Miniprotein binders against q96jn8r1131to1294. Designs and how they scored, part 113

Target 1, 164 residues: q96jn8r1131to1294
Amino acid sequence: TLEFLENHGKNILLSNGNRTATRVASYNQGIVVINQPLVPQLLVQVRIDFLNRQWTSSLVLGVITCAPERLNFPASACALKRAAWLLRGRGVFHNGLKICEKFGPNLDTCPEGTILGLRLDSSGGLHLHVNGVDQGVAVPDVPQPCHALVDLYGQCEQVTIVNP
Below, E stands for the ipSAE of ESMFold2; O stands for the ipSAE of OpenDDE; V2 stands for 0.75 times the mean of E and O plus 0.25 times the DockQ between their complexes.

## First folded at step 10 (miniprotein)

Design M20
Fold by ESMFold2-Fast, scan of step 10:
Structure M20 (fold): chain B 164 residues (1-164), chain A 85 residues (1-85)
Amino acid sequence: as target 1 above (164 residues)
Amino acid sequence: SDLYLIDYAKLALEAFERGDFEDALYYFELAVMYAEEAGNPELLKRVVELLRRLAELAYEHGFYEIAKEALKLAIEIEKEAQRLE
């Protein structure tokens, strides 16, 4: 029942019942958002399907707190400013500022087949899951409602939603 | 606090100096977004100059797609700067 919204970055093509997102051009304009709010205990997972080694950085993962259905998406997720809390490389970013230097594995080095998950705990803490392993709280006290966001940036050209 | 235009430009230059041309382009895109919101054509022209330098350096190092995207962005921003005048 989880799907990517039809509103997405201009370089995205949705397939597989809107459960697969492919970036068909360039390195950017690849933001997709899950169709349901990330409510506490819901685990949203995506699998990295295809990496293009022409690029150096990769997938950005996080949450957005504004209404995504009619949002004019910027070229990259960091440009969402105050509305977004993002995991990029090993950093945690909010409003363009790096708020944590070293969290979890380096997302720029995760291979094809890696399953990345986002979950809110009962206290509003945002957790990253990697191949089923909870990495801990990346962001405490995330405002609600929020939506899970994936930015198919750089190397990451395709992801698919997978069930827990 | 916000990273303002000058901070994004600084991050872009630092990435450029490290040879991280994709990161440099990423931060320049953020700097351009702030400059467009500010409606400052002189600031946009400065970003265009840096993007053209990035494109040339990326091309020389074999990052052809980065160079192409940087030039494309430079052209788009130059048109916006002219529109604002």
Scores: ipSAE 0.015, ipTM 0.366, lowest interface PAE 7.6, mean pLDDT 82

Design M21
Fold by ESMFold2-Fast, scan of step 10:
Structure M21 (fold): chain B 164 residues (1-164), chain A 94 residues (1-94)
Amino acid sequence: as target 1 above (164 residues)
Amino acid sequence: SDLYALDYMELGRELLRQGDFEDALYYFELAVMYAEEAGNKEYLATALFLVGQVLKELGREDEAREYFERAREIAEEIGDEELVKRAEELLKEL
């Protein structure tokens, strides 16, 4: 039931019933958004399918609180002007500003096959899951509605939505 | 960290193209910070030049001059003759 929206970054090609996103050029312009709001208890998971080690940084995960269907995506998720909470490397970012220096594992070093998940708890806390392991609350009190976002940045050239 | 510099420069350029000078300035200043932290003089010189261009568009000419002068100095160190020339041309226009 979960799919990537057809509104996405210009370097993205969707396949596998819109459950696989491939970045076909460069290192950026790779933002995709899940087609359903991230409601409490919903676990959205993606698997890293392909890494290009030519690049240094890798994928970004997070949520946005703006409507994604007509959003004009920037080259990188970190430049979103609307309310966005993002995990990149070991950092947590809010509207382009780094608000936490070190959270969870380094996303720039996760290998192919890693399953990354986003979930809201009942208090609106955003959790990162790595291979089924809850990393804790990355962002407290996320406003709703919000939408799960994946930025296929740098090394990460392909992800696929996977069921829990 | 230097990948951050490159990314923020590209994002700033997109904002600059759209006429969003305030956000472009913000991201170019981040690019300067990350390029400096990484010790990447090529990215640093370019990011400083881009900050200068936005400041010039905003009418902040004294600040733009300082950034163009610093960009030129680093461009000279690394042998980027094209960037030296561009910075000198914009300095004349202030």
Scores: ipSAE 0.006, ipTM 0.215, lowest interface PAE 11.0, mean pLDDT 85

Design M22
Fold by ESMFold2-Fast, scan of step 10:
Formats: C-alpha cells, sequence, structure tokens
Structure M22 (fold): chain B 164 residues (1-164), chain A 95 residues (1-95)
C-alpha cells in the first residue's frame, strides 16, 4: 500500500500508518516522498488537511528522479534542482526555473479538503489531478524511475494519502 | 518568468530574518540574488543584495556586508531608487 517513506524532512511527523504527514514546526523541512516509484497509470493522491495562514506560500508537489530512501532532504523542494520537477502556485518548475506558467489552479489558494493527484501517462507525461479532474500534462517525458514528492511548505501543515 | 519564484524567496528570507534565523535568511536571499540576476530584474536585485548585506552585518561578517551594500547602492543608483541608496549608505557608515 502507498505510504510516506520513513526518510523525510526534519519537521515531519508521520501517523495513521505512515499515510498522514504533519509538519510540526516552522514553515520548511517538510518534504515527504511516496514509498513506491510512480509507475505509469498509478494515481497517487493526497488530501490537504490543515492550512496555517501565517505563511504566504503553500504545498508543492511533483516528482524526483534521485533515490529517496537515504536522501538528505534540503529545507525546501526547490533546492533539489535538476532532480526535481515541481508544481508550485500556478507554475511548473525545474532546476530553479519556471518552465510553464498558469498550469492548473493556484496551489497556494487550494482550500482544506482539496485532493491533489499525480499520475504518469503511457508516454511518461506527468499529470496533475485536482479533486478527481485531470488538469493535463504538466511535464512531458519525465525520466524514470521517479518518485512522487510532497513538500508541506508554508501554509500546508498536514496531508493524508487518499486511495481511490 | 522567474519573478514569482524570486518573490517567494524574498518573502521566505524576510520571515526568517524577523525570527532571527540569520543563516537560513542568508541562504534564501542569496537564492533571490541569483534568480534576480538571471531574470534581469534590477529592482529585485538591488533589494536582495541589500538584504544579504543586512544579514551578513548581523552575523558579524562586516567585510562581506560592505561589498553587498556597495553593490546594492550601485544598482539602486542605476535604477533611481533614492530610498535604497540612502539606506545602503546609512548601513555602510555603521560598519
Amino acid sequence: as target 1 above (164 residues)
Amino acid sequence: GSDLYLIDYMELGRELLRQGDFEDALYYFELAVMYAEEAGNKEYLATALFLVGQVLKELGREDEAREYFERAREIAEEIGDEELVKRAEELLKEL
């Protein structure tokens, strides 16, 4: 079953059988990774459980192509550079650069209860799903193997893995 | 472009600075400098350089702080930001 890896950012506490991730301090050090590679057609979903409006930015999600089991996670996902393709706000980012504008909804404004999904299509395109609705291809031809990543950054203090 | 990413780094750095977390504030302001340079956004570059200088001053790294304040002043003069020129000059006198 899908779980968050035991290796995670320093401010994360896992609960609910490693299916809920809570950031218990500050606004950063909140990266979690799914315990299995993101293979084509696997839909990985997380629900936003708690938002703290003290902060301006919110949850980032995407994929990494490095092995996560013993990775020393940086303070935020953006520091992963070439290894990561990330959705943040309304943008798609890779290696510190914004590679797509106005993709999907603004992730900084998604309310508690929103279900966000990541899926690879048969051509290796990365899709974002929002409350079950496919937003389209955010990143074409993602290198494999890759792993789904959630950064509980800023406002987003808790997420839970949701199975179909 | 990279302006939204840059704004987020500036916001994060300011939050850390308010908390007194100077080393992490420095990290994010240095990222803001890098992205402002890549974007050619001189307004954000001048402000980011100034904020790096402020953090370095708080860390007691006065020679590095001077270099950043001087560069911030140069860019601020180029873009006509008289307030930032004045602020940089004031902090340079305190080193």
Scores: ipSAE 0.000, ipTM 0.184, lowest interface PAE 12.8, mean pLDDT 84

Design M23
Fold by ESMFold2-Fast, scan of step 10:
Structure M23 (fold): chain B 164 residues (1-164), chain A 98 residues (1-98)
Amino acid sequence: as target 1 above (164 residues)
Amino acid sequence: GPEEDDLYAIDYMELGRELLRQGDFEDALYYFELAVMYAEEAGNKEYLATALFLVGQVLKELGREDEAREYFERAREIAEEIGDEELVKRAEELLKEL
């Protein structure tokens, strides 16, 4: 079964058999990674459980191409630069650059209960799913192996892995 | 387009400020530099002057004083151009502290 890795940002507490991640302090240091590589057709889904609207920005999700089991995670996923392709706010980002202006909903405004999914297609394209709806290809030709990442940043203080 | 680039400039400045408040200076610098890039793409001189100033503040806190000076000087120049007298004064004050 899919679980979050025990290697995670320092403000994270895992519960529910490592399927729920809670950020217990501050607004950062909240990166979690799925325990298996994201292989073609595997749909990884997380539900937004709790939003603290005292903070401005919210959840970031995407993929990393470095090995996560012993990685010293930075305070924010955006600091991973070349190792990460990230969906944040209104866009898709890689290596500090916006590579797509509008892809899916604004992640800073997704409400509690939203289910966000990541999947690679057979051609290596990264897809975002929102409440079961495929948003299309956010990133073509993702390098493999890669791992699904969620950054519980800002408003997003809790997510849970949801089976399809 | 420019409207979206304006939104990204603001979002990155807000993220950088949150990181700065918590002492994550290197990550704050990264986001403020992104804010500069998007403000330039938008052609928004008000956002550009503010973002340049914020880069300077983080560089000063990191002890990178020569780089901080360059950013404060650019921020002051654009602030003068757009008539933002408060930002001019703030930049001049921080330049004196370097």
Scores: ipSAE 0.005, ipTM 0.215, lowest interface PAE 10.2, mean pLDDT 86

Design M24
Fold by ESMFold2-Fast, scan of step 10:
Structure M24 (fold): chain B 164 residues (1-164), chain A 85 residues (1-85)
Amino acid sequence: as target 1 above (164 residues)
Amino acid sequence: SDLYLIDYMELGRELLRQGDFEDALYYFELAVMYAEEAGNPELLKRVVELLRRLAELAYEHGFYEIAKEALKLAIEIEKEAQRLE
């Protein structure tokens, strides 16, 4: 079954059989990674459970192509230097650089209850799903193996893995 | 890393000079993240100054939401710099 890895950002507390991640301090150090590789057609989904609107930015979703079990996570996912493709706000980012200006909805404005999903298509394209709706290909030709990552940054203090 | 931090600060400053306030905010946010990773409160304070300048200029040019975001982030990062000290 899908779970968050025990290796995570230092401000994360896992609960609910490692399916719920809560950021218990500050606005950063909130990276979590799914325990299984994101293989083609696997849809990984998380629900936004709690937003603290004292912060300005919100969660980041994406994939990393490095082995997550032994990573020393940076304070924020966008600080990852080589092996990350991330969706933040409306942008698509590769290794901290914005590679697409506007893709899908603004993640900084998604309300509590929103279900966000990541899926690879058969051609290796990374898709974002929002409340069950495929937003299209955010990143083509993602290297394999890769792992789904959620950064509980800023406003987003809790997410839970949900099944399709 | 300090090298990328300086590059992001310089990119943000150039975008700010051009009036590209949204992208200036984005690059200053990246600079914040690298300064936090470095654990350097003095670099965080430097980015706070740039965020406050962005807020002022964005507000002057009618980009109120960007000005609000920049100012709120500046306050947050200033507190983080104090925590790291």
Scores: ipSAE 0.006, ipTM 0.272, lowest interface PAE 10.1, mean pLDDT 84

Design M25
Fold by ESMFold2-Fast, scan of step 10:
Structure M25 (fold): chain B 164 residues (1-164), chain A 92 residues (1-92)
Amino acid sequence: as target 1 above (164 residues)
Amino acid sequence: SDLYLIDYAKLAIEEGGDPEEALYYAKLAFMYFIEEGNLEEAAKTAVLIVELLKKLGKDPEEIKKWIEIAIELAEKAGNKELVEEARKLEKE
């Protein structure tokens, strides 16, 4: 069963059998990681449960290729300077560097109830799914093993893992 | 997509966050606004960059360059209040 790891950002509270993550303070320190490696064809999905429009930007999601169980998380996923491929807004970022200007919908504007998914294809391409619709390959040739990461940043204060 | 970088830079100046990290994100947001053609937000971000550079005691020539950028972009954006704000940075 897919769950968020107990190692997470300090502002996170896990509930619902570690399938719901809530950021309980501020706008940052909200990184969570899925407990199982993202293997090819596994679709990991989270639903946006609550948005606080006090903040301008929203959640970030992607993958990391380092071991997450003992990782000291930075305040924001975009501060990860190694082993990270992230989708933020419409951009794709590798270790803090923007590698694609416009990919998929703007994550800063996805409403409550949106289901976001990550999947590796057989060639190691990372796909974003939005409400069940494959947006295409955001990142080719992701190194393995890798782990799905969600940063409950800014507006996004709660997400829940949902089955495909 | 990079609007949180402005929120972070603002908080670093006003609430005592890490100004080096804030400067990095402010410069990243500046590049985003330039790419999008949003001159007004780019000018505001350049003002924040100047404030962070001064707070960090950075090179006076780098500070001067960013003041010039802020003034030029504010003028192109047609925002008189922002031009005045940017010009005040020259007097500090």
Scores: ipSAE 0.000, ipTM 0.132, lowest interface PAE 15.8, mean pLDDT 82

Design M26
Fold by ESMFold2-Fast, scan of step 10:
Structure M26 (fold): chain B 164 residues (1-164), chain A 93 residues (1-93)
Amino acid sequence: as target 1 above (164 residues)
Amino acid sequence: SDLYLIDYAKLALEAFERGDLDDLRYYIELALMYAEEGNLEEAAKTAVLIVELLKKLGKDPEEIKKWIEIAIELAEKAGNKELVEEARKLEKE
């Protein structure tokens, strides 16, 4: 069973057997990581449960290639300067630098109920899935092992891991 | 523009207008934390303006000192040398 790791951002509360993550304060300190490495063909999916429109930006999805179990998470995933590939808004970021301006839908405008997925293909390409639809390769040649990361930033205050 | 930074600067200004210095400090600290992630120039400008207004209103000198420190830190993180100089001048006044 896929779960969020016990090691997470300071504002996160885990529930539902560590399958639901809720950010209980502010707009940041909301990073969570899936408990198993993202191996080729594994599709990891989360559903957006609650959006707070006090904030303007929303969740960030991506992968990290460092060990997450004892990582001291920064306030936001975009502050990770090493070993991080992130999707935020319409952009793709590597270690804090925007490497693609427009990829997939704008994550800042995805409504409650949207299901977002991450998958590695056999060549190490990172794919984003939105409501089951493959958006294509966001990042080629991701080093392994890597771990799926969700940053409950801004508007996004709750996500739940979903299976088929 | 990074709307999060602007949103926190706006909330800080609203707290100041209400006379709620605890909320003001809270929102400026959130802007400072966000400083590591984006363009900080608007937050730095807002913090300098808030310090200047607090001085004109004769607010507690100890509270003003804390806001000056926040303004300097935000201006330094923004990389705006003019704003750093403006904030440091507030120490001398």
Scores: ipSAE 0.000, ipTM 0.157, lowest interface PAE 14.3, mean pLDDT 80

Design M27
Fold by ESMFold2-Fast, scan of step 10:
Formats: C-alpha cells, sequence, structure tokens
Structure M27 (fold): chain B 164 residues (1-164), chain A 83 residues (1-83)
C-alpha cells in the first residue's frame, strides 16, 4: 500500500490512512515522500485536491536518492542541495540548478483534479504522467534507490495518492 | 534568494514608513521592491511573489487604510509582471 511517510514538512497533516497530505499553514514546509522506493515501472500518482489562489506558484514533484525516513527537510524542495531531481513550473532541476527550461505542462497552472504521476522506465529514466498521459523522460538515468517526493508549495494545499 | 530577501526588506520598510505617517517614503520603498520583483521575474523565480505575499500578510495589522492600499498595489503590480 502506498502512503506518505510520517517524516514530512512541519506544515503537513496526514489523513485518510496517510494517503492525503494537507498543508495547514503558510506557503511552504510542505514536503512529503512516498513510503516505498520508486522502482522501475511502479507508477506513483497524486491528485491535486485543493488550490489556494492567494499564492502564485504551485506544487513540485520529483525524486530524491537519499534515505527520507530521518531527513531534515528544508522549507522548500528546491533548497535541497543534494541528491534531488525536481519538476517545478516547466523546469527540471538537479540539486537546485535548472537543467531543462521547458518540460511537460506548466505545473503552476494545473487545476484541481489533475492527476500527476512519476514512473521510472527500465533504463532509469524518470517520466512525468499528467492525467494518464506520459510526458516523456524528464531525467535520464536516475540513481537507485530513489524516492518520490511532492512539495505542496504555494497554491497546492492538498494532494491524495490515487491508484492508476 | 538575495532578490527575495532584499524585496522583502523594502516591503517592511514601506510598512514602517506608513505606520510613521510618511506615505512618500513608503512609495519610494515600494518602487524599489517593484524593481527587485521585475528582476526576479526576469530570472523566472515565481517563488518571489509567494514570499512577498507572506511578508505582506505578516504585517497586515491595525486599522490603517493606507497600509492596506499600498500592500494591494504591490501585489497587483507583482501579479501583473507574471502575466
Amino acid sequence: as target 1 above (164 residues)
Amino acid sequence: SELIEEAIEYIKKAIEAIKNGDPEEARKYLEKARELLKEAKKTGDLYLIDYAKLALEEFEKGDLDDLRYYIELALMYAEELLE
């Protein structure tokens, strides 16, 4: 059963059997991590449940290759300086550095109800899925083990893990 | 990060100027914040807008009509830059 880890950003409240994450304060401190490593062909999906239009930017998705159970999370995923590959807006970031300008749709404009997925292919390529549609390889050759991460940043105040 | 920190400091100074009854000083600080917001957008940093909103909300206190007015102008300008 996929769940969010109990180690998470301080503004997160987990509910629904740890399958729903709600950011209950501010715009940041909203990092959550899936409880199982992202192994090849496993599709991890989250649905955007609630957007607060008071904020401008929105959620970040990606993977980390460090052990998440005891990690001291920064206020924002993009402040991770090690072992992190992240999708924010239309950009792809590695350890805080933008490595691709335009990939997939703009995550800052995805509406409530959007289902976002992460999957590794057999060659270690990280794929983004949007409403069931594979956007292609965002990051080639991701080291393993790696863990799926969601940063409920800005507008995105609630996500829920959903089955394919 | 530096641009975000500096923009917030100017917003704080604008708020203090309003509290001290100096709207002209507040306008100068808001103009500087606008320049920093424009520079941040040029680099593609949408996080600056959210951080600015947090800073402004932290200082939304009291019954100062002018305080709210200048805060609204700053946010409207920042959002226009993202369009």
Scores: ipSAE 0.005, ipTM 0.211, lowest interface PAE 12.2, mean pLDDT 79

Design M28 (at its last look DockQ between E and O 0.86; V2 from the best seeds 0.00; counts 0 for: pae E 3.2 > 1.5)
Fold by ESMFold2, look of step 11:
Structure M28 (fold): chain B 164 residues (1-164), chain A 103 residues (1-103)
Amino acid sequence: as target 1 above (164 residues)
Amino acid sequence: SLKDEIQKLLDRMEEIAKEIREAAERGDIDKVKELYKEFLEVAKELEKLLEELGDLYLIDYIKLVIEAIEKAIELAEKGDLEALKELAEDARYYIRLILMYLK
């Protein structure tokens, strides 16, 4: 059973059996991590439940390779200097630096109801899925084990883990 | 303009970070401590301007710069020049991200 880990950003409240994460203050402190590492070929999906258009940016989606249970998360995923590969806007970022200018849709414009998925392929490539559609390989060779991370950043106030 | 003022402060912060590195390399702990105090003052001015600009990522980066500087000021009591040099490089990392993404 996939759940958000109890170790999370300070502005997060978990509900719905730890399958729903809500950011209850500010624009940041909203990092959540899914409790199981990615397993090759298994799709992990979250639905965007609520957006607040007051903010200019939206959620960040990605993976970390550090063990998440005791990790001290920064206020925002953009501050992760180690062991992080992130999708934000249309870009792919590694440890704060953009490594791909354009990949998949712009996450800052995804509406409520969008279902975003992460999957490792057989070669360790990280795929993004949007509403069930594979967007291709965002990162070609992610170290394992790795955990799916969502930062409920800016506009994104709530996400829920959903089954494929 | 607001962006011109932001750029001037970023350039000043880059200069201060380089001066900290150079002072630390020559063993001048008193100069390093003095430079960190100026670094903090400039960083707080920059934070105010970046909050006026309203770009969330830039605001996050300047807060990380300030955290690194504040840690360096706390550690200055110990006189560990390598730690102080390392914290200046941490701050420079985020300053460079601000410079890269300002435009």
Scores: ipSAE 0.307, ipTM 0.662, lowest interface PAE 3.2, mean pLDDT 89
Fold by ESMFold2-Fast, scan of step 10:
Structure M28 (fold): chain B 164 residues (1-164), chain A 103 residues (1-103)
Amino acid sequence: as target 1 above (164 residues)
Amino acid sequence: SLKDEIQKLLDRMEEIAKEIREAAERGDIDKVKELYKEFLEVAKELEKLLEELGDLYLIDYIKLVIEAIEKAIELAEKGDLEALKELAEDARYYIRLILMYLK
């Protein structure tokens, strides 16, 4: 069963058997990580449950290749300097640096109810799925093991893990 | 303008960082400590302008720079040179994120 790890950003509260993450303060400190490594063909999905329109930026998601159980999370995932590949807005970022300017839809504008998915293909390519639609390869040849990460940043105050 | 003030403070931080490097190369530890305290003051002034600008990522990045500078000052007082070196790399990383974001 997929769950969010007990190690998470300090503004996160887990509920619903650790399948729902809520950011209870501010706009940051909202990083959560899935409890199982992202292995090829495993589709990890989260649904955007609640958006606070006070903020302009929103959810970030991607993968990290370091062990997450004891990781000291920064205020935002985009500040991670360890091996991290992240999707923010329309950009793809590696260790905080933008490596692709336009990929997939703008994550800052996805409405409540949107289901976002991460999957590795057989060649280790990281795919983004939006409402069940594969957006293509965002990052080729991701090192393994890797772990799916969601940053409840800005507008995005709640997400829930959804089975495929 | 706000953008002009932000750029002036970024330019000042670059100048102070250069002075810190030069003082460290001379072994002038007292000057290094003095310059780090000035660096902190400029970083805090930049934080206020970035908060006025309202960009959440820039606000997070400058707060990480400030945290790194504050820890660097503590380590310099204790003489922990190895930890100070690693913290300087962190500060440089976060400053680079700010510079690249603004482009």
Scores: ipSAE 0.611, ipTM 0.819, lowest interface PAE 1.3, mean pLDDT 88
Fold by OpenDDE base, look of step 11:
Structure M28 (fold): chain B 164 residues (1-164), chain A 103 residues (1-103)
Amino acid sequence: as target 1 above (164 residues)
Amino acid sequence: SLKDEIQKLLDRMEEIAKEIREAAERGDIDKVKELYKEFLEVAKELEKLLEELGDLYLIDYIKLVIEAIEKAIELAEKGDLEALKELAEDARYYIRLILMYLK
């Protein structure tokens, strides 16, 4: 069963069998990691449940290749300097550095109810799915094992893991 | 403009970070200490401007810079030059992120 790990950002409250993450304070400290590593053909999806429009920006979606159970999470995904590939806004980032300027839809403007998915293909390419539509390869070769990461950042205050 | 002021402070911070590294390489701990104090002042000024700008990612980046600087100041008294160099590089890293973001 897919669920968020108990090791998470300080402002996160898990519920619904650890399938729902809620950021209960501020705009950051909201990183969560999905328990099972991404493997080819596995589609991991989260739904944006609630947006608080008092903040700017929104969730960051990506993967990490370090052991998530022991990771000391920084306040935001931007502080991950190692082993991180992130989708933020329309950009793709590797260890904080933008490696792609425009990819897929702007995550900062996805409305509530949007379902975002990550999937590895047989070649190790990381795909983004938006409402069931494959947006293409965001990262062409991701080291394995890797875990899906969601940073409940800015406007995004709640997400839930959903089945495909 | 606000953006111009931000850029000026960033430029200044990059220079300070560079000087810190150079001073550390020379083993000049006193100069390193001095530079980190200046670094902190400039960083805090920049934080105010970035808060005014209202971009959360930029605010987070500068906070990370400040954290690195504050840690460095704490370690400076111990004379751990390697740690100080590392923290300077961390600060430079996030400064670069701010610069890239603003382009």
Scores: ipSAE 0.657, ipTM 0.879, lowest interface PAE 0.7, mean pLDDT 93
ESMFold2 (binder alone), look of step 11: mean pLDDT 83; pTM 0.817

Design M29
Fold by ESMFold2-Fast, scan of step 10:
Structure M29 (fold): chain B 164 residues (1-164), chain A 93 residues (1-93)
Amino acid sequence: as target 1 above (164 residues)
Amino acid sequence: SLKDEIQKLLDRMEEIAKEIREAAERGDIDKVKELYKEFLEVAKELEKLLEELGDLYLIDYAKLALEAFERGDLDDLRYYIELALMYAEELLE
């Protein structure tokens, strides 16, 4: 079964059998990683459970290609300068470099109950799914193995892994 | 440069915040209202500039600075201004 790794940002509390992640303080230090590599055709989904509207930006999600079990996470996922492909707002980022300005819906405006998914296609393309709808290829040719990452940043204070 | 523009706006917000506190301490409510209007105009200009960068982390830091100012916490105001500047420097490099 899919779970969040015990190695996570310092403001995270895991519950519900490590399937729910809650950020219990501030707006940052909220990175979590799925416990299995994102293999082709595996759809990893999280549901937005709680949004705190005192913040402007919200959740970031994507993949990392480094080993996550003992990684020292920075305060936010966007500070990752190596081995990271991230979706933030409407932008797509590779190692801190913006590679697409407008992709999919604006993640900063997704309401509570939204289900966000990540999937690799057979060619290594990273897809974003929103409420079951494939948004297309956000990132081509992602190296493997890679791991799905969610940053509970800003508004997003809780997510839960959802089975397909 | 963009970095210099951000720094200039943040410096001005800090200066206005100090003046608001001094006016409030002496009970000059009319002056507080006048300076707060000026503070909001500078804050709006900073928000526009940060939006042009496309980086919402800077907007979050600016929002935290404004909230600290509204509750009269100048230490938090300075803290969040410094975080915004550090992050802006990282983006500009």
Scores: ipSAE 0.005, ipTM 0.182, lowest interface PAE 11.7, mean pLDDT 79

Design M3
Fold by ESMFold2-Fast, scan of step 10:
Structure M3 (fold): chain B 164 residues (1-164), chain A 80 residues (1-80)
Amino acid sequence: as target 1 above (164 residues)
Amino acid sequence: SDEYLIDFAKLALEEFEKGDYEDAAYYYLLAAMYALEAGNPELAFEYARKAIELAKKSGNKRLLDRAEELLEKIKEELGL
């Protein structure tokens, strides 16, 4: 039921019924978006399948509140200056500005096999889940509708959507 | 709405100043595409030329090919 949208970064190849995203070139141009809005209590999860350790930073995970079906994606998710809440490394970013220095584990060091999840609580708080463990509220009061975004940046060259 | 608009030309300059010619070229390519869509082919032409120059410096052949293809479409729009 959950799939990556056909609209994605130019270096992405979708496979496995649009449930697996592979970045086939370079280190960037790897943004993918889930095909359904992230509604409260829906847990969207991806597994890190392949890491290329030639690169130092890794995937970015978050939400956008703009319509993703015809969005022209920048080279990296952190270039989105509007309607974006992103988790990168240990930081939380809103529209390109760091709003928290240290939240959850460092996403640049998560190994292959790690399952990362995004969920909205009933109050609109965005939660990060790591291997089934809720890390808490990264962002309060996310506007709805919003859409889950994964940027296969740097080390992270493949992810697969996994169901709970 | 402006909330969906990204200033790609500004992002391109930021990457250029960091010495990242590949990202700078790609952002200029996107800036050219949006300028053309907005009905400003003169601005699109300038951005596409910058994208080509920086794609050459980056060594990314596919990015260069894409930028050159866009420039030809812009030239048609301008009557060149």
Scores: ipSAE 0.000, ipTM 0.086, lowest interface PAE 20.4, mean pLDDT 83

